# VH-VL binders against q9h9l3, part 65

Target 1, 176 residues: q9h9l3
Amino acid sequence: PRKMVAIDCEMVGTGPKGHVSSLARCSIVNYNGDVLYDEYILPPCHIVDYRTRWSGIRKQHMVNATPFKIARGQILKILTGKIVVGHAIHNDFKALQYFHPKSLTRDTSHIPPLNRKADCPENATMSLKHLTKKLLNRDIQVGKSGHSSVEDAQATMELYKLVEVEWEEHLARNPP

## First folded at step 22 (VH-VL)

Design Dh6
Fold by ESMFold2, fold request of step 23:
Structure Dh6 (fold): chain C 176 residues (1-176), chain A 120 residues (1-120), chain B 108 residues (1-108)
Amino acid sequence: as target 1 above (176 residues)
Amino acid sequence: EVQLLESGGGLVQTGGSLRLSCAASGFTFSNYAMTWVRQAPGKGLEWVSGISYRGEYTDYADSVKGRFTISRDNSQNTLYLQMNSLRAEDTAVYYCAKVPYRGSGSFDYWGQGTLVTVSS
Amino acid sequence: EIVLTQSPGTLSLSPGERATLSCRASQSVSDSYLAWYQQKPGQAPRLLIYDASNRATGIPDRFSGSGSGTDFTLTISRLEPEDFAVYYCQQRSSWPITFGQGTKVEIK
């Protein structure tokens, strides 16, 4: 009965030396890859480093951006009660200042069966780009303009589907 | 009910200045980004300028950059457009518009507009 | 800058007919960041569709949007008398934000 969504976030640098990762974009897709949420978000703190090469965030995106507190409320309402899939998803939850129940969390960066399908070491942390190319024959995060969180969330959901039956059975036998 | 009411339009000579105001009600103005869009008589829509919810970020169309300044006063629920060095090509109806939380960068509520006519 | 070209310039139809309006972008509109507006004479624009296919609040289900990349479509499944207006597309994928030149839908 539990619905499943995939999430991806883009972060900018705030705080001392720009080392704090603050949420600047969030995208959520459903099981079929349809976009449920996709907005640019203005962090409450001064942006020190847009990290544009990776984040795709430029100052112009902040002009129309949704306040962090508002966006967080909207995003958490979507996530509550659902199985949430992400890649290195701890970073996304940290930027949201939120901790989703482990039993409802799926992290494609740490699923041994997924690594096996990609002919990667089971314990290795593989990038989303690498897994997507290997298993879906798709290029994501192309060029120097930064990542698309919609594209990344969709790829993450498709990757999880490749191992969904096996991994859900594993988790049922081995509750977190 | 969301309401946006532009004012301050009128007839002005080339090289002159004018300040437009947009009074907002029916929503928490200070939590929303705002924009100005203009429409020359008988023509289509042209984005002019936008401003973030606290006013920290602004951007302008190339046609007005350096001449127009967008600002806001969140204590008075008012958006402004200061227009300097006006040209005949600036003649248009000026709309203020609200940026929604969903589909940001589209504009969900618009004022009725105020006409600016620039004559030589 | 992304230039949006709408076609046709004018669409003459009768009430009850299906209207199909096209918007073509000079470059790919990333993440389908394209909106549609309706504007009646003497009125401000009204948001119909955002991000290619999402109907704005209060918009009747006879309005639908589709498309991706450079080609986008607004469909009005059965024209009502109140639907005769000018329609604009607008992109937010690249700066500056730009609008198409408009398609006028008029009574035949």
Scores: ipSAE 0.829, ipTM 0.915, lowest interface PAE 0.6, mean pLDDT 93
Fold by OpenDDE, fold request of step 23:
Structure Dh6 (fold): chain C 176 residues (1-176), chain A 120 residues (1-120), chain B 108 residues (1-108)
Amino acid sequence: as target 1 above (176 residues)
Amino acid sequence: EVQLLESGGGLVQTGGSLRLSCAASGFTFSNYAMTWVRQAPGKGLEWVSGISYRGEYTDYADSVKGRFTISRDNSQNTLYLQMNSLRAEDTAVYYCAKVPYRGSGSFDYWGQGTLVTVSS
Amino acid sequence: EIVLTQSPGTLSLSPGERATLSCRASQSVSDSYLAWYQQKPGQAPRLLIYDASNRATGIPDRFSGSGSGTDFTLTISRLEPEDFAVYYCQQRSSWPITFGQGTKVEIK
């Protein structure tokens, strides 16, 4: 058995018109929901759009933010060798400029049994907020102040735990 | 060994100006955010100002905003605090402190401080 | 701003005893962004705990932090003579960064 962690990242907009999604916060929790990592991260390029309403990132968060290169190294050390659970996790890995092995990746946005449990179409892409409400009876991403990547990571882990046994068996029979 | 050494403190009259310096050694200064924290005699700690590792981002306590300016020279491993329009309530020991990567926004190393006394 | 209120103001204990220090925030401190510092007379503060429960480098295991939301605790399991000092909590959840007013741990 491998150790399992859940990750959630917040991104800001850089580059022309802020269309480049750059990592600005990363949160990692263990199987029990304990926070292993949670830091604001400073992109190497100038931030054009903080996307605060969604990201929760504000300018003041960049004062003490960890440089991207350093943060990336710290994060990768945590993820290496782990089963990494995330929601739409390809976005997180892209922002990290990192690719985790597919066999060790779990994306809660693409787990049919999870959607089935939530009375959603199995092949639909449901939001973390929706799944969390339906299956955990918990409200996340409330308000307009932005997301909490810690809460989102914790919710993601809890959701996966609901289907862990079934899904791991499925993956064992059908390796990615 | 991480070392932070503040200087520039002293006696100044109300309305006067003073520039504090913090010489850093024992770590890659240019890679870390830095902060100033002050402590009035016999009182607690008060955050004053912070600056990102490249100096692109700064922030200030409301009590000093518009009067104090934080800056840094990474080529000299030095942090600065320009203090203008000083007031009696600015009297304090001023500490420079290092911001760690983990637990950013906490301060893992502090200098011994430099005393600023503003007389009326 | 978030106001941190520490209690008690003064804690009188003997070496070997357990010390429990409280820090209450005027509003929730997100993601347990709370730190604890120790300051001895004539010295600069020293970081003890960050993110509510993580010991800083070189900090003895007799120091521990706990709590979430608005209530946080620093515990010294067994006081050593060198532990008598003033302790401050500090939040980084909201700007501006703020400190508690401090708790003095003095020898009984």
Scores: ipSAE 0.899, ipTM 0.946, lowest interface PAE 0.4, mean pLDDT 96
Fold by OpenDDE, look of step 22:
Structure Dh6 (fold): chain C 176 residues (1-176), chain A 120 residues (1-120), chain B 108 residues (1-108)
Amino acid sequence: as target 1 above (176 residues)
Amino acid sequence: EVQLLESGGGLVQTGGSLRLSCAASGFTFSNYAMTWVRQAPGKGLEWVSGISYRGEYTDYADSVKGRFTISRDNSQNTLYLQMNSLRAEDTAVYYCAKVPYRGSGSFDYWGQGTLVTVSS
Amino acid sequence: EIVLTQSPGTLSLSPGERATLSCRASQSVSDSYLAWYQQKPGQAPRLLIYDASNRATGIPDRFSGSGSGTDFTLTISRLEPEDFAVYYCQQRSSWPITFGQGTKVEIK
């Protein structure tokens, strides 16, 4: 079996009116929840909206931030060949300007058995916060300081582990 | 080999000004954030200021805000600290330090420092 | 700001002994954004550990970092003569960046 990692990214707004979502933080954890990567990242374009209440990103975090090009290279090295677990992970990959193979991607926002376990409609898109509370009895993304991408990545991995056996069997029978 | 060499330190009177320089070599200077950290005689370390790799983002400790200005010239691989309205409590060895990509906000290489003495 | 308190102030040990240094934060240091530095007399600080447990390049295996939240530890498994120095912890979780007051490891 391939090694698994979980990823969560925080984005800020760049471009006209801050509508472009640019990577500003990325966290990657292993199967056990150990942090493999956690860095602030500086977008190539000027930040118009830090989206702080959601992202947790502030101006001072950009002072020591890693340039996007460098960070992207570091992140891709970690992800290559791994099964990558995330929540609404297409947003993370988009911000990274990278697309991981579908067969090696696990999106906890689109796993029917996970929703079923949480007494949610199987085809609904539930938030990470909701699933984490329901299935792990844990509160994440609390307070006004914004999200913690490490916390979110860890929660995502824990959620996947609840349905890993069932879902991997399903995928084996139904390759994406 | 990474090298950082501070200069510009010396004796200055209270209220005076001084400009420190840090010459960097052995790495692509323009790709890394930089910082100033100072140490008063016989005391611990105090973060002073930081600057992003393009110089677009800067920040300062409250103790020096409004008086100190951090800047950089990437074409010359040099970091600067303009110190105005100097006070006795600014007396310290001033270190320039490099910020790594991994463990950002830590400092992986330091210069040997330059002594600034502010007298009344 | 986050205040880092190191203990003990001075640690007197002999070569070959194990050294355990503590760094306590006044509030939680998010995502283990904690570093350790070594400083010898008349020298600049040297990075030992970053992000609580990662050894910096070139740092011997006898140095290790652990901890999370508000409690962090630097361990030197077997002290070498060159390890007698002052050690500082530093956080980057919250601005401004702050350092502990230092622990002096001296020869007994």
Scores: ipSAE 0.828, ipTM 0.915, lowest interface PAE 0.5, mean pLDDT 95
Fold by ESMFold2, look of step 22:
Order: sequence, then structure tokens, then C-alpha cells
Structure Dh6 (fold): chain C 176 residues (1-176), chain A 120 residues (1-120), chain B 108 residues (1-108)
Amino acid sequence: as target 1 above (176 residues)
Amino acid sequence: EVQLLESGGGLVQTGGSLRLSCAASGFTFSNYAMTWVRQAPGKGLEWVSGISYRGEYTDYADSVKGRFTISRDNSQNTLYLQMNSLRAEDTAVYYCAKVPYRGSGSFDYWGQGTLVTVSS
Amino acid sequence: EIVLTQSPGTLSLSPGERATLSCRASQSVSDSYLAWYQQKPGQAPRLLIYDASNRATGIPDRFSGSGSGTDFTLTISRLEPEDFAVYYCQQRSSWPITFGQGTKVEIK
């Protein structure tokens, strides 16, 4: 049986005016929500905007952070050959400078059955916070100190489990 | 085999200065964050300071902020701690420690330590 | 600053017994960013457990960690003679990094 993981990343602003999103934390959990990877990552470029309100990243986190090239290698070894679940996952792959096969990618921001369970339009792009509250009765991303990528990855996996059987059957009949 | 060797400890007067060195071998020093931790005689562990792998990010315990400076020379595989305005409470064994890639912010390899004694 | 309080201060046990060491945090330790170290007399600390429950390289499986939030536990399932030492917990959830005051495990 093919292993499944969930990923979430936090990004900081680099480049001109801090507009480039660079990876500063990555968390990966297994099907049961156990943490397989969770590290702060130091981008190769100068950080212009920590985006702390959303990212939870502060200057102090960079003191012990793993170099991007090392972290990327470790993360890709975990992702290779697995079904990877995420929320708006294209942003995570972009920050990793990585392409994952479409047939092995699951994006909880674009799963019509999941929206239906939440009484939302099937074609709407719903936030992780909203779906988690509505379908799991959990509050995530609480407060103004930023998101936890571990918390978000775990929530993403639990959301996918709600529609896993239906969606996997759909994808088998309708290959991407 | 990872090895860390502290040096530069000794007896120093209150208000004096010392510079500690930590010689690293057995790993690619320039790819790892490093830390100083101290232990007063008969007491527990106290985090002192940390430095990122390129040296551009540093942080300090409040008890040493403004008096101590952490630095590194990646070409010489050496970590430093410049200690100024020393006080009796700075008397301790000073350890350098390596930050691992996994569980970063934990410290997986420690040196043997160097004793700093601050006399009145 | 997160203050870590370890209990008991001293644990007197015999080889072969199970040791249970507690670490309580003054605030929640987010993402279980808590480590355990062993220190023997005249030696540097040795990393045992990182992120609450992961054994460091080369650590025997008789050492295990658990807990979340404010309450963390180190368990030594069957004490060996070499396990009599001082144990420290350490958090990295909030800056500055802090250590507990230690629990001494000694021969009864």
C-alpha cells in the first residue's frame, strides 16, 4: 500500500520589497498525524519580511535553523513516492523548488466532496481554518502569533480522511 | 567522529575579559548552528548564546546580553565567546555544543567544557 | 520565558527498577519542543530525547519520552548501573531556550 503524508510550510518574504516567498519552516506528518519532519529553515536569501503574523517566524527561529539545501534534500526524500496531501499545496512545492507528480498530489483547498460536507460551493476555495472549524470542530491558527505548520499539517490530513475513500475512487476513474 | 574542544578558560578578576574558543572537527562546521551553554559549580545548565551556520543570526541570555559576544570563523572551524565585564555569577564550566539538523534547538554533541572562575 | 520545573528533585532507586521523571512547564511548550539530557559526574550532558519523544542516535530503547502542553515525562523502563545520573529537560518552544533544574537519579 502507497504511503500518504501531509505537508505544510511557512514562508518569509525575500527579494525586492519582501515579495518573494521563501521557505522558513516545513512540517510533515504521517496518516496518523505523527510528526515525520518539523524544522525551521534558513532561506539562502536575505529575509526582508518575516511575515510573523501569519508565518509565526521570528528572527530567533533562524539562529538554529537548518540550511535550505540540506532541509530540501531531507524533505524531498520523505515526499518521494508518496501521496502528498496539503492545502493550497502548489505554494509549498514552489517554496521547495520541487514538482510532485499530479497523480500523487491531494489539495484539500480543491476537493469538491470536502466543500460539500462543509455546506460550501463545490468550486470555492476554502481556507484551512474554516474547513477545520466546520468539519472537525477544532480551532487552529489561534491568536496573532502566527500559524503552526505542525498543527496545520495534522488538520489537513484529518480533513482528507473525511473524503479519502470517495476522492481516491474519483481519481482512479478520472486520472489527472 | 564529531569532536568539540573548548579552550581559553581560567581565573580572571571581576570586570575582566576572556575569550573562549571551540575547535570543531569530524563534521562540516560551516553547515551547523552552534551554541554555548554553561553550568555553575554544583548547579544546572543555562543556555548562554547561539549562532546560525553563516553567523548572521545570534541571540543571548538576558544575563549576558551586552557583555558577551558569540562569533565564528568558518574557515578555521572555530566558535568563539568573547566575555567582557565578568562577574562572580559568570563562574561556570562553559560548553560549546552543536545543533543537529533534526531536532534543531536541541544539542547533540558537546565539548568537554572549559572552566571560567571569576574572582573578586 | 518558559520555566521548567522537574520532579522529583532526587529519585533513589535500585538497578532494574523503572524510573519516571517529570518536567512541567510554566506555559505550553508548543509543538512538543522539549528535549531530555543525561549528565554523569565530570561529563558533558548527553542528548537522550528531542521533541518530547524521539530518541537521539545511539540511545537505548529503555529511554522513552512522552507528554505535550505543560506536562512531559522521561521513562527509563529498567535502570542499568550506568543510568544513575542527573537528568535535565530543555525547551526550545519560546526564547530564550531554558533548562529544568534537574532530577538526580541515585542508587538506593
Scores: ipSAE 0.829, ipTM 0.915, lowest interface PAE 0.7, mean pLDDT 93

Design Dh6
Fold by ESMFold2, fold request of step 23:
Structure Dh6 (fold): chain C 176 residues (1-176), chain A 120 residues (1-120), chain B 108 residues (1-108)
Amino acid sequence: as target 1 above (176 residues)
Amino acid sequence: EVQLLESGGGLVQTGGSLRLSCAASGFTFSNYAMTWVRQAPGKGLEWVSGISYRGEYTDYADSVKGRFTISRDNSQNTLYLQMNSLRAEDTAVYYCAKVPYRGSGSFDYWGQGTLVTVSS
Amino acid sequence: EIVLTQSPGTLSLSPGERATLSCRASQSVSDSYLAWYQQKPGQAPRLLIYDASNRATGIPDRFSGSGSGTDFTLTISRLEPEDFAVYYCQQRSSWPITFGQGTKVEIK
């Protein structure tokens, strides 16, 4: 079987009024939760809003950050040919300026069996924090300093494992 | 082969100024953040200042803020540290260091250092 | 800022022995953003380990790192003559970047 990884990204605001989301951190973990990639990234565009409360990104993080073009190349090399798991993963791929094959993409925000396990409406978009608390009895995104993309990627992988057999069979029967 | 070579150290009087240079080769200098770290004789390591790959972001240790200025010339593959209002406590070996793409904020290559001695 | 305290100050051992060096942080080091360096007299530091447990390029497998939160360890499984040096830990989770005071590993 294909290798599987989970990804999570943190974004900052660029463009008019800081409304565009640009990549400023990316974390990738393997099936066992081991960190394959975790770096701060300097967007090519001017940062208007660090969104620090959620992103955890401060201007000081940009001092040592990897250029976006370089980071993107490294990240895409890791993702190529793999099943990639994420939560609302379209936003991560948009920030990477990248289209991963739909057949190799898994989005924990859109898996009805996962919502069912959490006693949530099958069609609702549930937050990673709520799913993780309900299904793994873990608190993530705790504190006032923003999210950890490593922590979030690890939680995303563990959530997918809960429904992996059922969902992979569903996708084999119903190719995306 | 990555090489970093500091220069411009020497003896300077209290209140004086000195400009350190770091010549880089063996890598694409303009794609990497750079850092200055110092070590007083017989003492440990102290982070001094860092600069982003294009130079648009800089930061300084509180002990040097307002007196030191980090800069870079990507066309000459050179990192600089302008040191003004020097004090005896600034006496140290100054290292130029490269920030890697993986484990950024650690420092994978260091120069051999240049000694700055501040006397009255 | 995060203060890193290394122990012991000096570790006196013979070649072939296992060395265990500790680094304790004054507050949690997020995401295990802790590095280890080796420095020999008259030389610049050499990066050994980044992000607690990742061996830097070209570093022998006898060097390993572990730990999280406030407690981190560098282990040298079997000391070689070239391993007698001063070792520093360094954190990058909080600004400013800080180093520990060092542990000297010397021949007994």
Scores: ipSAE 0.834, ipTM 0.919, lowest interface PAE 0.6, mean pLDDT 93
Fold by OpenDDE, fold request of step 23:
Structure Dh6 (fold): chain C 176 residues (1-176), chain A 120 residues (1-120), chain B 108 residues (1-108)
Amino acid sequence: as target 1 above (176 residues)
Amino acid sequence: EVQLLESGGGLVQTGGSLRLSCAASGFTFSNYAMTWVRQAPGKGLEWVSGISYRGEYTDYADSVKGRFTISRDNSQNTLYLQMNSLRAEDTAVYYCAKVPYRGSGSFDYWGQGTLVTVSS
Amino acid sequence: EIVLTQSPGTLSLSPGERATLSCRASQSVSDSYLAWYQQKPGQAPRLLIYDASNRATGIPDRFSGSGSGTDFTLTISRLEPEDFAVYYCQQRSSWPITFGQGTKVEIK
């Protein structure tokens, strides 16, 4: 079944030194790239480092941000029962304090056929930006405004679609 | 049913102060960000200020920065707008509005507004 | 700030007709963070559409939103008598939050 969604999250730094990565934005798109969810999220702890250069998160985004617990619930409702596609998705799940079943998870940072298509070493961890440029001829994460989690999620889904058939067959033969 | 009821509007002289209140009911007030939006007579809508659900984060339109202060008392389910150094151009109906979780930064429920008239 | 320009200023139509309202942004509205509101005389605005195409709770199917980037459209498939009002678009993509100047849908 093509009950797939792609997810991308942005994190900010919390804790005494801002070393704790806390969810501050989450975007989810369906198989066609339609946005199912895209909200700024307010961490339970004080934000020490917005990491704006990467996250795109600014203080004003926290004014209308959804409380973490609420957002988490909303996100989990969307993800439940779906094949979830992401890039380095373990970071997203960690920030969500949620772990999706491995059998229903697809991490584009660990798909050898995808790397092969991009003329990269199959066992290397390539960035989403690089793969997107190489395989989709599209630039993402450009500028100084930080990342767009929607853009990243869409790119992730499109990348996965390039190897979907092959990879799903592989997984069927070699279930995680 | 979600209800928002603004109060505190009235006639005030230029340079004067006014404090608006918005009484919220029908939802868990303390869980939602809130906003003030105003509308001058016969004109369009202008965002004024926003506040996060716990009041930790606030923001203002440039037109009111330094003069207006948004705050909230979650124990009383009340949103406030302290308006100082009022100007004629501040004359408007002031709406309090609820910020939803989905489509945050949009406003899904509005009060009926309270009229603030600043005399020249 | 992002300036939203709505067109036309006034739209004169009869009940039963299709209404198409435009909202153009001075710069790209990221991730389609565009909302539409309806305001009837003497009433507060009512949220119709959020994030360009999502109907708010309780909004009839005859209302639909579309668009991306800088061009957005609100469509009322078949105007009802109660639909004659002023409509505003609003962006949440960039701070400060801004509204369009409004389109008045009036009865012909």
Scores: ipSAE 0.901, ipTM 0.947, lowest interface PAE 0.4, mean pLDDT 96

